# VH-VL binders against Large ribosomal subunit protein uL10m (mRpL10): the designs that were tried, part 199

Target 1, 224 residues: Large ribosomal subunit protein uL10m (mRpL10), of Drosophila melanogaster (Fruit fly) (q9vpl3)
Amino acid sequence: RGKINIQRPKAPHYERARVVAVTQPKYPELPKAKSCFKTRAERTQQQQENPYNEIIAREVRNWLDHSRLVAFFHLSSITADDIFRVRVQLHKQNLHLKSYGSKIIEQAVKNTRYEAIVPLFHSNHCIVFSPDPEKTAALLRIVRRVPQMVLLGGIVEETMLSRNQLVAYAQMPGLHAVQAQLVQTLSQAPGHLIQQLQAHQNSFVQVLDVHAKNQMNEETPKST
Key: E = the ipSAE of ESMFold2; O = the ipSAE of OpenDDE; V2 = 0.75 times the mean of E and O plus 0.25 times the DockQ between their complexes.

## First folded at step 12 (VH-VL)

Design gh6 (from gc94 with light chain K55N; framework fv_anetumab; at its last look DockQ between E and O 0.02; V2 from the best seeds 0.00; counts 0 for: pae E 7.5 > 2, placed apart)
Fold by OpenDDE, look of step 12:
Structure gh6 (fold): chain C 224 residues (1-224), chain A 119 residues (1-119), chain B 111 residues (1-111)
Amino acid sequence: as target 1 above (224 residues)
Amino acid sequence: QVELVQSGAEVKKPGESLKISCKGSGYSFTEYWIGWVRQAPGKGLEWMGIIDPSDSYTRYSPSFQGQVTISADKSISTAYLQWSSLKASDTAMYYCARQWDYSFPLDYWGQGTLVTVSS
Amino acid sequence: DIALTQPASVSGSPGQSITISCTGTSSDVGSFYYVSWYQQHPGKAPKLMIYDNSNRPSGVSNRFSGSKSGNTASLTISGLQAEDEADYYCSSYDSSSTWVVFGGGTKLTVL
């Protein structure tokens, strides 16, 4: 009785082999999970003109149109939790952090005054919106503590600013503060002007008095 | 004018502690951060870390984490770099520099502090 | 981690224009977004010459110019002078690793 070679089982009879070959469940080759490492950029490129993209693009435009402060950031790899914390901090200051795909941004700003921002969105990015330009300093204070966020620039009062200009803007005294200073300075000016005017008048009167006295002294005849 | 003035050269032995200083002037000290840069003799520049003097928020490069301590006293507009135990390998020029944040340049530099550690 | 590569040395004659390159090797586009250049004379502290790729600080000669294309930043010095002999370092913030990186430095010799 020939030792059944369990290591190399005899090929099944041709008919059995055919049946086994036909009945073997052809498991669809699991689509090789394209490694999730398609960069967000690659995923965004494949997003077909979806009606949904148009809706989002409109939203972006709405944010741009109604915001007096817009700041653009590069966003490196950051945890969801960290982003959430930043979002909460910003929200407390009425600052709204949003992230959109580059294609959506491009679509949103196409043929608009904002078209110049498109080059800023070649990588992962986020945008912070605010209706209040006075919140620029608060915004920068918060995001400086987020190493994964890199300031690229912004829009303040419809003016595009570089990141350096934005920092400089934040360091400027608020318009109200400047106005207050101006008012204070102007309020002090009349007093000084009046003093200077009075000083000149007084000096003129003194000179006239001296002249008058000298004339009176010359008219006194030396009664020899 | 913005100026950073560092403490003088130091000669130390291995195992000794050291604290060097960087005093800022000509700007609001708490509005900018202070970075520290090491330069070993004949070598390039190495960023060590950074501090926000306003609240002493500090971050280190991985190579220097735990090796040094960066601190600041905003009341006297001074930043510090300190070692608890110096090594011969710590022999280098150390620079402080003003930096608005991580991504901004080091725009003003101190004159440097030479630290020599020799047995 | 981003590495910044510079040539070890560059030389030029007075009046010539020279260019120093700085190449960043990073997979993250955000890394190496802004490049700064520093000049260091022997025994002196570094001085900022160029920031944000092409901007010159106040007081820096217009002979110095910066540019960036792709992963390569360039410092150009026109009208080379003897005083330009120094070490030059490029620098950039690596947002992925969250620290500042310097290039290895380039020694410029004025012949």
Scores: ipSAE 0.863, ipTM 0.938, lowest interface PAE 0.6, mean pLDDT 88
Fold by ESMFold2, look of step 12:
Structure gh6 (fold): chain C 224 residues (1-224), chain A 119 residues (1-119), chain B 111 residues (1-111)
Amino acid sequence: as target 1 above (224 residues)
Amino acid sequence: QVELVQSGAEVKKPGESLKISCKGSGYSFTEYWIGWVRQAPGKGLEWMGIIDPSDSYTRYSPSFQGQVTISADKSISTAYLQWSSLKASDTAMYYCARQWDYSFPLDYWGQGTLVTVSS
Amino acid sequence: DIALTQPASVSGSPGQSITISCTGTSSDVGSFYYVSWYQQHPGKAPKLMIYDNSNRPSGVSNRFSGSKSGNTASLTISGLQAEDEADYYCSSYDSSSTWVVFGGGTKLTVL
């Protein structure tokens, strides 16, 4: 079969990719707060008005606007060396591992079709962005061997996909033509997925956690 | 066509240094890691360690940590295995092989470099 | 440290099926996650036959199949042929450690 050869092709062509420098800018350290008695509402409002949060939110929005593949993960405890190695492996495939605070994500997706993803970022998480949806198979192959990263779902060609839909998308033979057909077919259900996430935010996280635990305990299925 | 070509056989005395090479072609050299495997005469395979040529990150088997040095020069698509002081027990066939990272299989192998260390 | 145990040798007649086992010595979940199998003819470099427990790379005969259950992986060769006579190695890694380990190897003799 040759799935390993498909997962490691020569560099893909990015017909509509935009070149973005993949580095996080250094920001000045904020002064230590002198007051210990501010309310939670005041702290939240002050944090939302921080101009550095707006810069980072624009970065996230730029990634979302220019990525044809976005994947969301729950992140369990992992060493800094291990996550760095994962980031390097992902980067080689033009897959960009990022993590942002939930308030920054909320600010970045405000008034967009992706606003429903915000609840996914209230727990420990990471996100993978790529302009290249053909790299979905490579992404899933890398993270299969990283049990600390648990796939929650993703966005492919501007269509939200559940975990199972994203896995199915990545496994299809004739990847380019089949992936385009599959994404079109799955777009018939984006409202159902959004409604499930919106209706049961905490319970949905618990359901996904149980499902991920079952996946971690199960033998790796044959790829055909 | 993916190919790994190793340097030729070596005959050395104990205490001498040695650096053997593995040149990759037919693929993007920095996209894959290069692993090294030892096979003593009549014995099985032993994984020694691996290098990511893109940033020279290395990982060694505990049995070989501090015993050899793995390095790479990505400008010439070449990985190296080096000893500072050879021992007679280093007599073996040494293979390089391509891996996507340490957790992936060794999908393409070099032809091997026979190293003989004798008085 | 993870160790992989293989039988020293196996034999079979042409046309038969044989199975080579590979047993991990760790009970830890994730220490015996992904198994690969390599074939090595005398004087030649090893060749990848099976990866990720059961997948075959392009160009490998479908007579070769792999499976894994618990701490034991198996390589099965059906329709045994003379050219299958070689040494076979399993390989794995510990997901909490980054060491790759080979089994001791199994010499397959075709009678």
Scores: ipSAE 0.035, ipTM 0.534, lowest interface PAE 7.5, mean pLDDT 76
ESMFold2 (binder alone), look of step 12: mean pLDDT 89; pTM 0.929

Design gh7 (from gc99 with light chain N33Y; framework fv_anetumab; at its last look DockQ between E and O 0.03; V2 from the best seeds 0.00; counts 0 for: pae E 7.8 > 2, unsure alone 74.3 < 75, placed apart)
Fold by OpenDDE, look of step 12:
Structure gh7 (fold): chain C 224 residues (1-224), chain A 119 residues (1-119), chain B 111 residues (1-111)
Amino acid sequence: as target 1 above (224 residues)
Amino acid sequence: QVELVQSGAEVKKPGESLKISCKGSGYSFTEYWIGWVRQAPGKGLEWMGIIDPSDSYTRYSPSFQGQVTISADKSISTAYLQWSSLKASDTAMYYCARQWDYSFPLDYWGQGTLVTVSS
Amino acid sequence: DIALTQPASVSGSPGQSITISCTGTSSDVGSHYYVSWYQQHPGKAPKLMIYDNSNRPSGVSNRFSGSKSGNTASLTISGLQAEDEADYYCSSYDSSSTWVVFGGGTKLTVL
């Protein structure tokens, strides 16, 4: 009774081998899972001109056109939860955090006054929009506490600012505060001017009085 | 003019506690953060951590997490770096520097505090 | 972790221009990493010389200039002077690791 060599099973009969070969489920070669590591850049290149992209691009343009404060950030790996927390904090200040693909941004700002921002969007990024430029300080206060967000620059009142300029802007007293200070300063100025004018007049009168007294003393005849 | 003035040189033994100070002047102390940098003798610069003096928000480099404590007293515009138990390996020059946030440069530096830990 | 690599030493003669390189090893060194340069004389605190790749703080000589291309930042010192002899450190914030990184430093010798 020949020991069934389990290590080298006898080739099945030709007919059986044919049937097995034909009935073997040809599992479609699982498309080699293109390693999910397609760089965001490669994913962005494959985004065919989708009508949807145009819609989003219009949205971006609308945000840009209606915002008086726009800030651009590099966004590193951050958890969804952390982003959500930041979003909530910003929202409480009427600041709107948005993220768009670089291609969408490019499409949105093409042939517009915002075209200069395109170089800022080579990596992961987010944008914060606000209708109120006075919220710049509040915005920066919030995002400083988010280590994964790096300030790149912004637009305030239609002016493009570097990150340093944006920080400087945030540190400036508000327009109203400056106006108030100016008004206060101006309101105090008339009093000082009046005092100075009066001082000069008083001095002049005193000099005249002294002169008059001296003249009267000279006219008193020495009664010998 | 912006200035950071640090406390004087310290000579300590292993196991002793130490607290060094950094006093800021010439700017709004609560508007900027204070970073600490270590420089071992003959070695390069190492960022240790940073503090927001406005509310004492603090973050450490991983290498220094749990090894030191950074604190601040905004009422006197002073930041602190402290050790609970010094080691010989803590021998170094320590600098405080002003930094607006994580991504901004250390734009003004203190003169440094030399800490020597020897048996 | 981002590592910044600098040459250990550079030398030049008075009046020459020298360049110190700082190369980041992180693949994520995106175009938006800001590099700063610090000068440190022996026994002195570091001084900020360049920030945000190419900006000079007030009071820094125009002989110092910074540039960045790709993952390499460069500090150029023109018209080298004896007083320029110092250690130079590049630095950058790594937003992925969330801490500040320094290069190993470059000793500049003026011959």
Scores: ipSAE 0.861, ipTM 0.935, lowest interface PAE 0.6, mean pLDDT 87
Fold by ESMFold2, look of step 12:
Structure gh7 (fold): chain C 224 residues (1-224), chain A 119 residues (1-119), chain B 111 residues (1-111)
Amino acid sequence: as target 1 above (224 residues)
Amino acid sequence: QVELVQSGAEVKKPGESLKISCKGSGYSFTEYWIGWVRQAPGKGLEWMGIIDPSDSYTRYSPSFQGQVTISADKSISTAYLQWSSLKASDTAMYYCARQWDYSFPLDYWGQGTLVTVSS
Amino acid sequence: DIALTQPASVSGSPGQSITISCTGTSSDVGSHYYVSWYQQHPGKAPKLMIYDNSNRPSGVSNRFSGSKSGNTASLTISGLQAEDEADYYCSSYDSSSTWVVFGGGTKLTVL
C-alpha cells in the first residue's frame, strides 16, 4: 500500500450521467430576461455542477444516515502532506475525513433535523464520519495534536452535541446507550447549540488567520 | 511488555556504510511509528526522523534529511537507520523510540546503539 | 525554525522542590502546545516522565509534575532525592513541519 492517487474518471461515465439528466422532464430550464448566449465551457460547467451536486449530496446523506459519530471541524491552512497523514491515522481507527461545499451540505440536510448545521460550513472545514461512536476518544486524541483542525461539535447517535458535550461524551467510555442518554440529558436545544458553535468558529477563524500568516501552531489559552 | 531492542555497537571508518536495527516486541508493531534520536557524546538529544511501519511513510528532521535513510520491515517487526557514507561527525549514540505518530511522545526507548566513526 | 530553551543546570538539596523551565522562542512557532519531559541517567536511555504538558505515564512517581503557561513549560520535582540527579529534556513538535524538537537539556545536581 502507498499514497492515495486521485485519477480522473473517463469521460464516458461523466457524459452518461449528463445525458440522463437532460432527457428527464423534471429538469426545468428557467426563463431568462437577458442575454442567454453562453460559452461552451460555461454551459458544460453549469450542467456538470448541477448533476454532481445532487450525487455528492446523496453521498453526504448516506454518510450521515450510516454514521453513529459525526464531528465537525474548522480547518485552517494545512499542507497536503500533513492532512494526508492525519487522514491515514483517522482511517486506521475507522474514522473517515471528508470535506464538502456548503451548498452540498444544504442539499444533504434539507428537511432533516440537521438543517441547522449548514452555517458551520461557510468557512474552510472538514467532517469526520464513523459507524463507531466509541471512537470519539480516539478521534479527539488524534486531532488534539493537529491545531489546524478545530473541533466545533458533532452528532452522536443522532443527537447534536456541542464541543464540550462531545468531549464529555468521550471521557465516559462504557455502555453506549447509557452514555448517549446521559449526553442527551445534558444537551441544549439544537438551535442554541449551533449559535454557540458559530460564535466559536468566528473567533477561532480570526485567531487562526493570525497564526497562519506567522506559520505558527495554535497556543493553548492560559487558564484564568 | 513493550520492548525495543537495538543492534550492537559499531566501530567504522569514514566513508563506510552502516545499517543499524531496532526490533519491537510486546505490541502491534504496525500500530505505532518508530522514531530515531541521536545523541553525540556529551551532547543533547536530537530527533532525526520517523517511520510508519504499516506503509513505510517516512519523515526526516531537516538537519538529517539526505544524511540517513530510515526504513522498516514489518514482517519481522524491525526498523532500520542507514548511512551510505559515514562521517566522523556521525559518532554518537542512536536510540529508537516508539511514537503513536510524529506528534506524540517517545514512550518506549531502545537501549541505544553506539556508533563510532574514526580513523 | 522552532527552539526550546532550558537552563543548562539546576541544583537542589534533598527534600526540596525544584522546577526546570522550557521556553519557546519569543516569536512562538507553536512548539510548546503539548510538551513532554524525559529523564536520562548517565549511560542510560531517556525515560518519558511527563506527556501532554502534565500527564504522568504509569510507573512515574507523583513527585514529578508538569505544567505549561503560555510558551513556558515547567517540570517540578518535589521531595528531591539523590536518584533524581540526571539530565532532563523537554520536547514538543512543530505541527507546520511535522517534526519533534528537544530542548538543550538541563543537568540536575542533587547537593
Scores: ipSAE 0.029, ipTM 0.538, lowest interface PAE 7.8, mean pLDDT 77
ESMFold2 (binder alone), look of step 12: mean pLDDT 88; pTM 0.921

Design gh8 (from gh7 with light chain D94T; framework fv_anetumab; at its last look DockQ between E and O 0.20; V2 from the best seeds 0.00; counts 0 for: placed apart)
Fold by ESMFold2, look of step 12:
Structure gh8 (fold): chain C 224 residues (1-224), chain A 119 residues (1-119), chain B 111 residues (1-111)
Amino acid sequence: as target 1 above (224 residues)
Amino acid sequence: QVELVQSGAEVKKPGESLKISCKGSGYSFTEYWIGWVRQAPGKGLEWMGIIDPSDSYTRYSPSFQGQVTISADKSISTAYLQWSSLKASDTAMYYCARQWDYSFPLDYWGQGTLVTVSS
Amino acid sequence: DIALTQPASVSGSPGQSITISCTGTSSDVGSHYYVSWYQQHPGKAPKLMIYDNSNRPSGVSNRFSGSKSGNTASLTISGLQAEDEADYYCSSYTSSSTWVVFGGGTKLTVL
């Protein structure tokens, strides 16, 4: 329950481009309000992989490739007005709030080092992208006032960090060289981040399994 | 060396006002919230509310809204818990603790302030 | 509104392993939530023992471990020692993340 407004920001402009162009067109948002999580397959009852999913997946790959900061959040129920205000506040700091379906994320990160993030997207969630890792502190201070957004973890300088590591990173004094050295130090324990993310996802899957079994005669589990 | 040091024990009569303090050191005081936790004698822990000392953003649990006031003075790295009129039922141990946000743990705790309201 | 249910007491002999449970509604111990555990010795402030369901802070013995399955979190203490005798509290937050909830507490007695 949020509105996602189309703003056509310029693509991140830095040397970390891969084979994807520096500027990529943004897809129009749906005219109706939507949450940070939405599956097109459920709305259209599609039987096959949707070609729009591949276009959106390329957008996600482009964001991941051009963002030195990525943060993942669980998103509880939030009004469209509230999430819009948060998106505007973040955008002013060059922080880009996005939401994608789990199938799209899986497609986007297939055969990349980021495959470990897929379990985060089986529950209601959102992602913040930025080319500027120095904005991590600003991001976290904005979203800590948004009780509906619960930090799960992030990626800084191509290194996955737990939510506690991300908070620690945000509190360091500001030069890129100092922050880069700490990211290298924190990355020496990457298994802790993966274990925390997997435990969170496993708890969600177990709750869904119980509900699905109790309701198997009537309904299927919904993405939320 | 994160430390939260609370003011000393208080013995008060019903109807009196009281303001207890929690001073943080060993970290940037405005980077974290301060939460307050109540523990009645022989009872469990109850989270009362938080303050962000940077701008005094404050949130209360529903059970304590209107019962107490949480405030802070960031210039001296101190948070406060205040009653305008104490009741005998306010007799408890009161802890302050550091917290990033609602979903994060209370990672460092003050030693507690015993408040006794009698007679 | 919301509750985290713990057993009132648990006991064990030195060297044994024990488990303390923390059970709530789907909004406080469920697939979307982090659980923390606190140890409190008599007359002392609580101390964080486990955070984010299963992580130990620096300085906490590896005899303490945490887990979560469904709407039940568990604290396991292996190799019980006399110093483990204390009250133990679990905590989580509401589904809207507007406040924090503690369990009722469990008194651990080392026989």
Scores: ipSAE 0.661, ipTM 0.843, lowest interface PAE 1.4, mean pLDDT 78
Fold by OpenDDE, look of step 12:
Structure gh8 (fold): chain C 224 residues (1-224), chain A 119 residues (1-119), chain B 111 residues (1-111)
Amino acid sequence: as target 1 above (224 residues)
Amino acid sequence: QVELVQSGAEVKKPGESLKISCKGSGYSFTEYWIGWVRQAPGKGLEWMGIIDPSDSYTRYSPSFQGQVTISADKSISTAYLQWSSLKASDTAMYYCARQWDYSFPLDYWGQGTLVTVSS
Amino acid sequence: DIALTQPASVSGSPGQSITISCTGTSSDVGSHYYVSWYQQHPGKAPKLMIYDNSNRPSGVSNRFSGSKSGNTASLTISGLQAEDEADYYCSSYTSSSTWVVFGGGTKLTVL
């Protein structure tokens, strides 16, 4: 009784071998999962001048032109859920969080006053837009609680600001508050000036009175 | 002028609790965060965590998560670092520092609090 | 884990320029890492010398300068003085780590 060599099974009959070879499901080689990072880089490179990119670039330009507050952030290792939460918080403040590809940004700002922002978009990034520059403090309050968002800089009232300048701007009293303070200060100034002027006049009158009294005393003849 | 003043040196035994303080002045205390940094004797700086005094939002480094508690009292412009049970390995200089957020530098530092834990 | 590597020690003579390097090991050290440098004298608290790679706080000598190229940040001290003898630490925050990291420190000796 020949020991069935389980380690080296006898080659099946030629006909059976043919049938097995033909019936073996050729599983398509699962495309080697190109690391999500390479695919994104490749996708960014293969973004041929797609008419769609032009449309998006126009949109970006439109946002830039109509926003009085623009803030740029590095964005990394953040979940979709976290982004959504941040978006909701920002939206409640009329702040609009957007993300665009670097190429789209380049196309959008080419030959515009915004061309200087291009170096900020070398990595994953997001942009927050607002029509209200007074929302800068609110914006920073929200985003600084998001560790995955790093402030890079911004544009306020058509002025490019560094991240430090943006923080400083947010700490300044609002223009209206400053104006109000100024008005208040100015409104108090006349009272003080009037008081000072009156004080000088009163002092002068007092000196004159003393002088007059002294002169009257000198004119009283010593009645011998 | 911005200043952070920390509480004095502490000598404790293992197992004891400790709370050290950091008082800020010369700026709006609630506008900036306070970070804590540990420096063991002869060793480098270790970031421990950070607190937003405005609402006591706190975040810890992974190495210090659950090991210490950071808190703040904004009414007196003071931040705290506390241990429930000290270990000999907690012997170190502890610094508080002002920080705008995670990505901003520690721009002003306290003078440090030396904590010695010895049996 | 993001680690910042510094040389353990650097030395120089008075009047010379020295450079301390700080190299990040993370591949994610994107172009937007901000590096800070701190000076610490023995028995003293650290002092911020450079922030955001190359900016000097008010009151810091112009002899101190910072730069960053790729994953390496550098602190340069020109016109070395005896008072510059101290430990120097680089620090960085990365969005990937979500915490502040310090380098191991560099002891600067003025010969």
Scores: ipSAE 0.839, ipTM 0.920, lowest interface PAE 0.6, mean pLDDT 87
ESMFold2 (binder alone), look of step 12: mean pLDDT 89; pTM 0.929

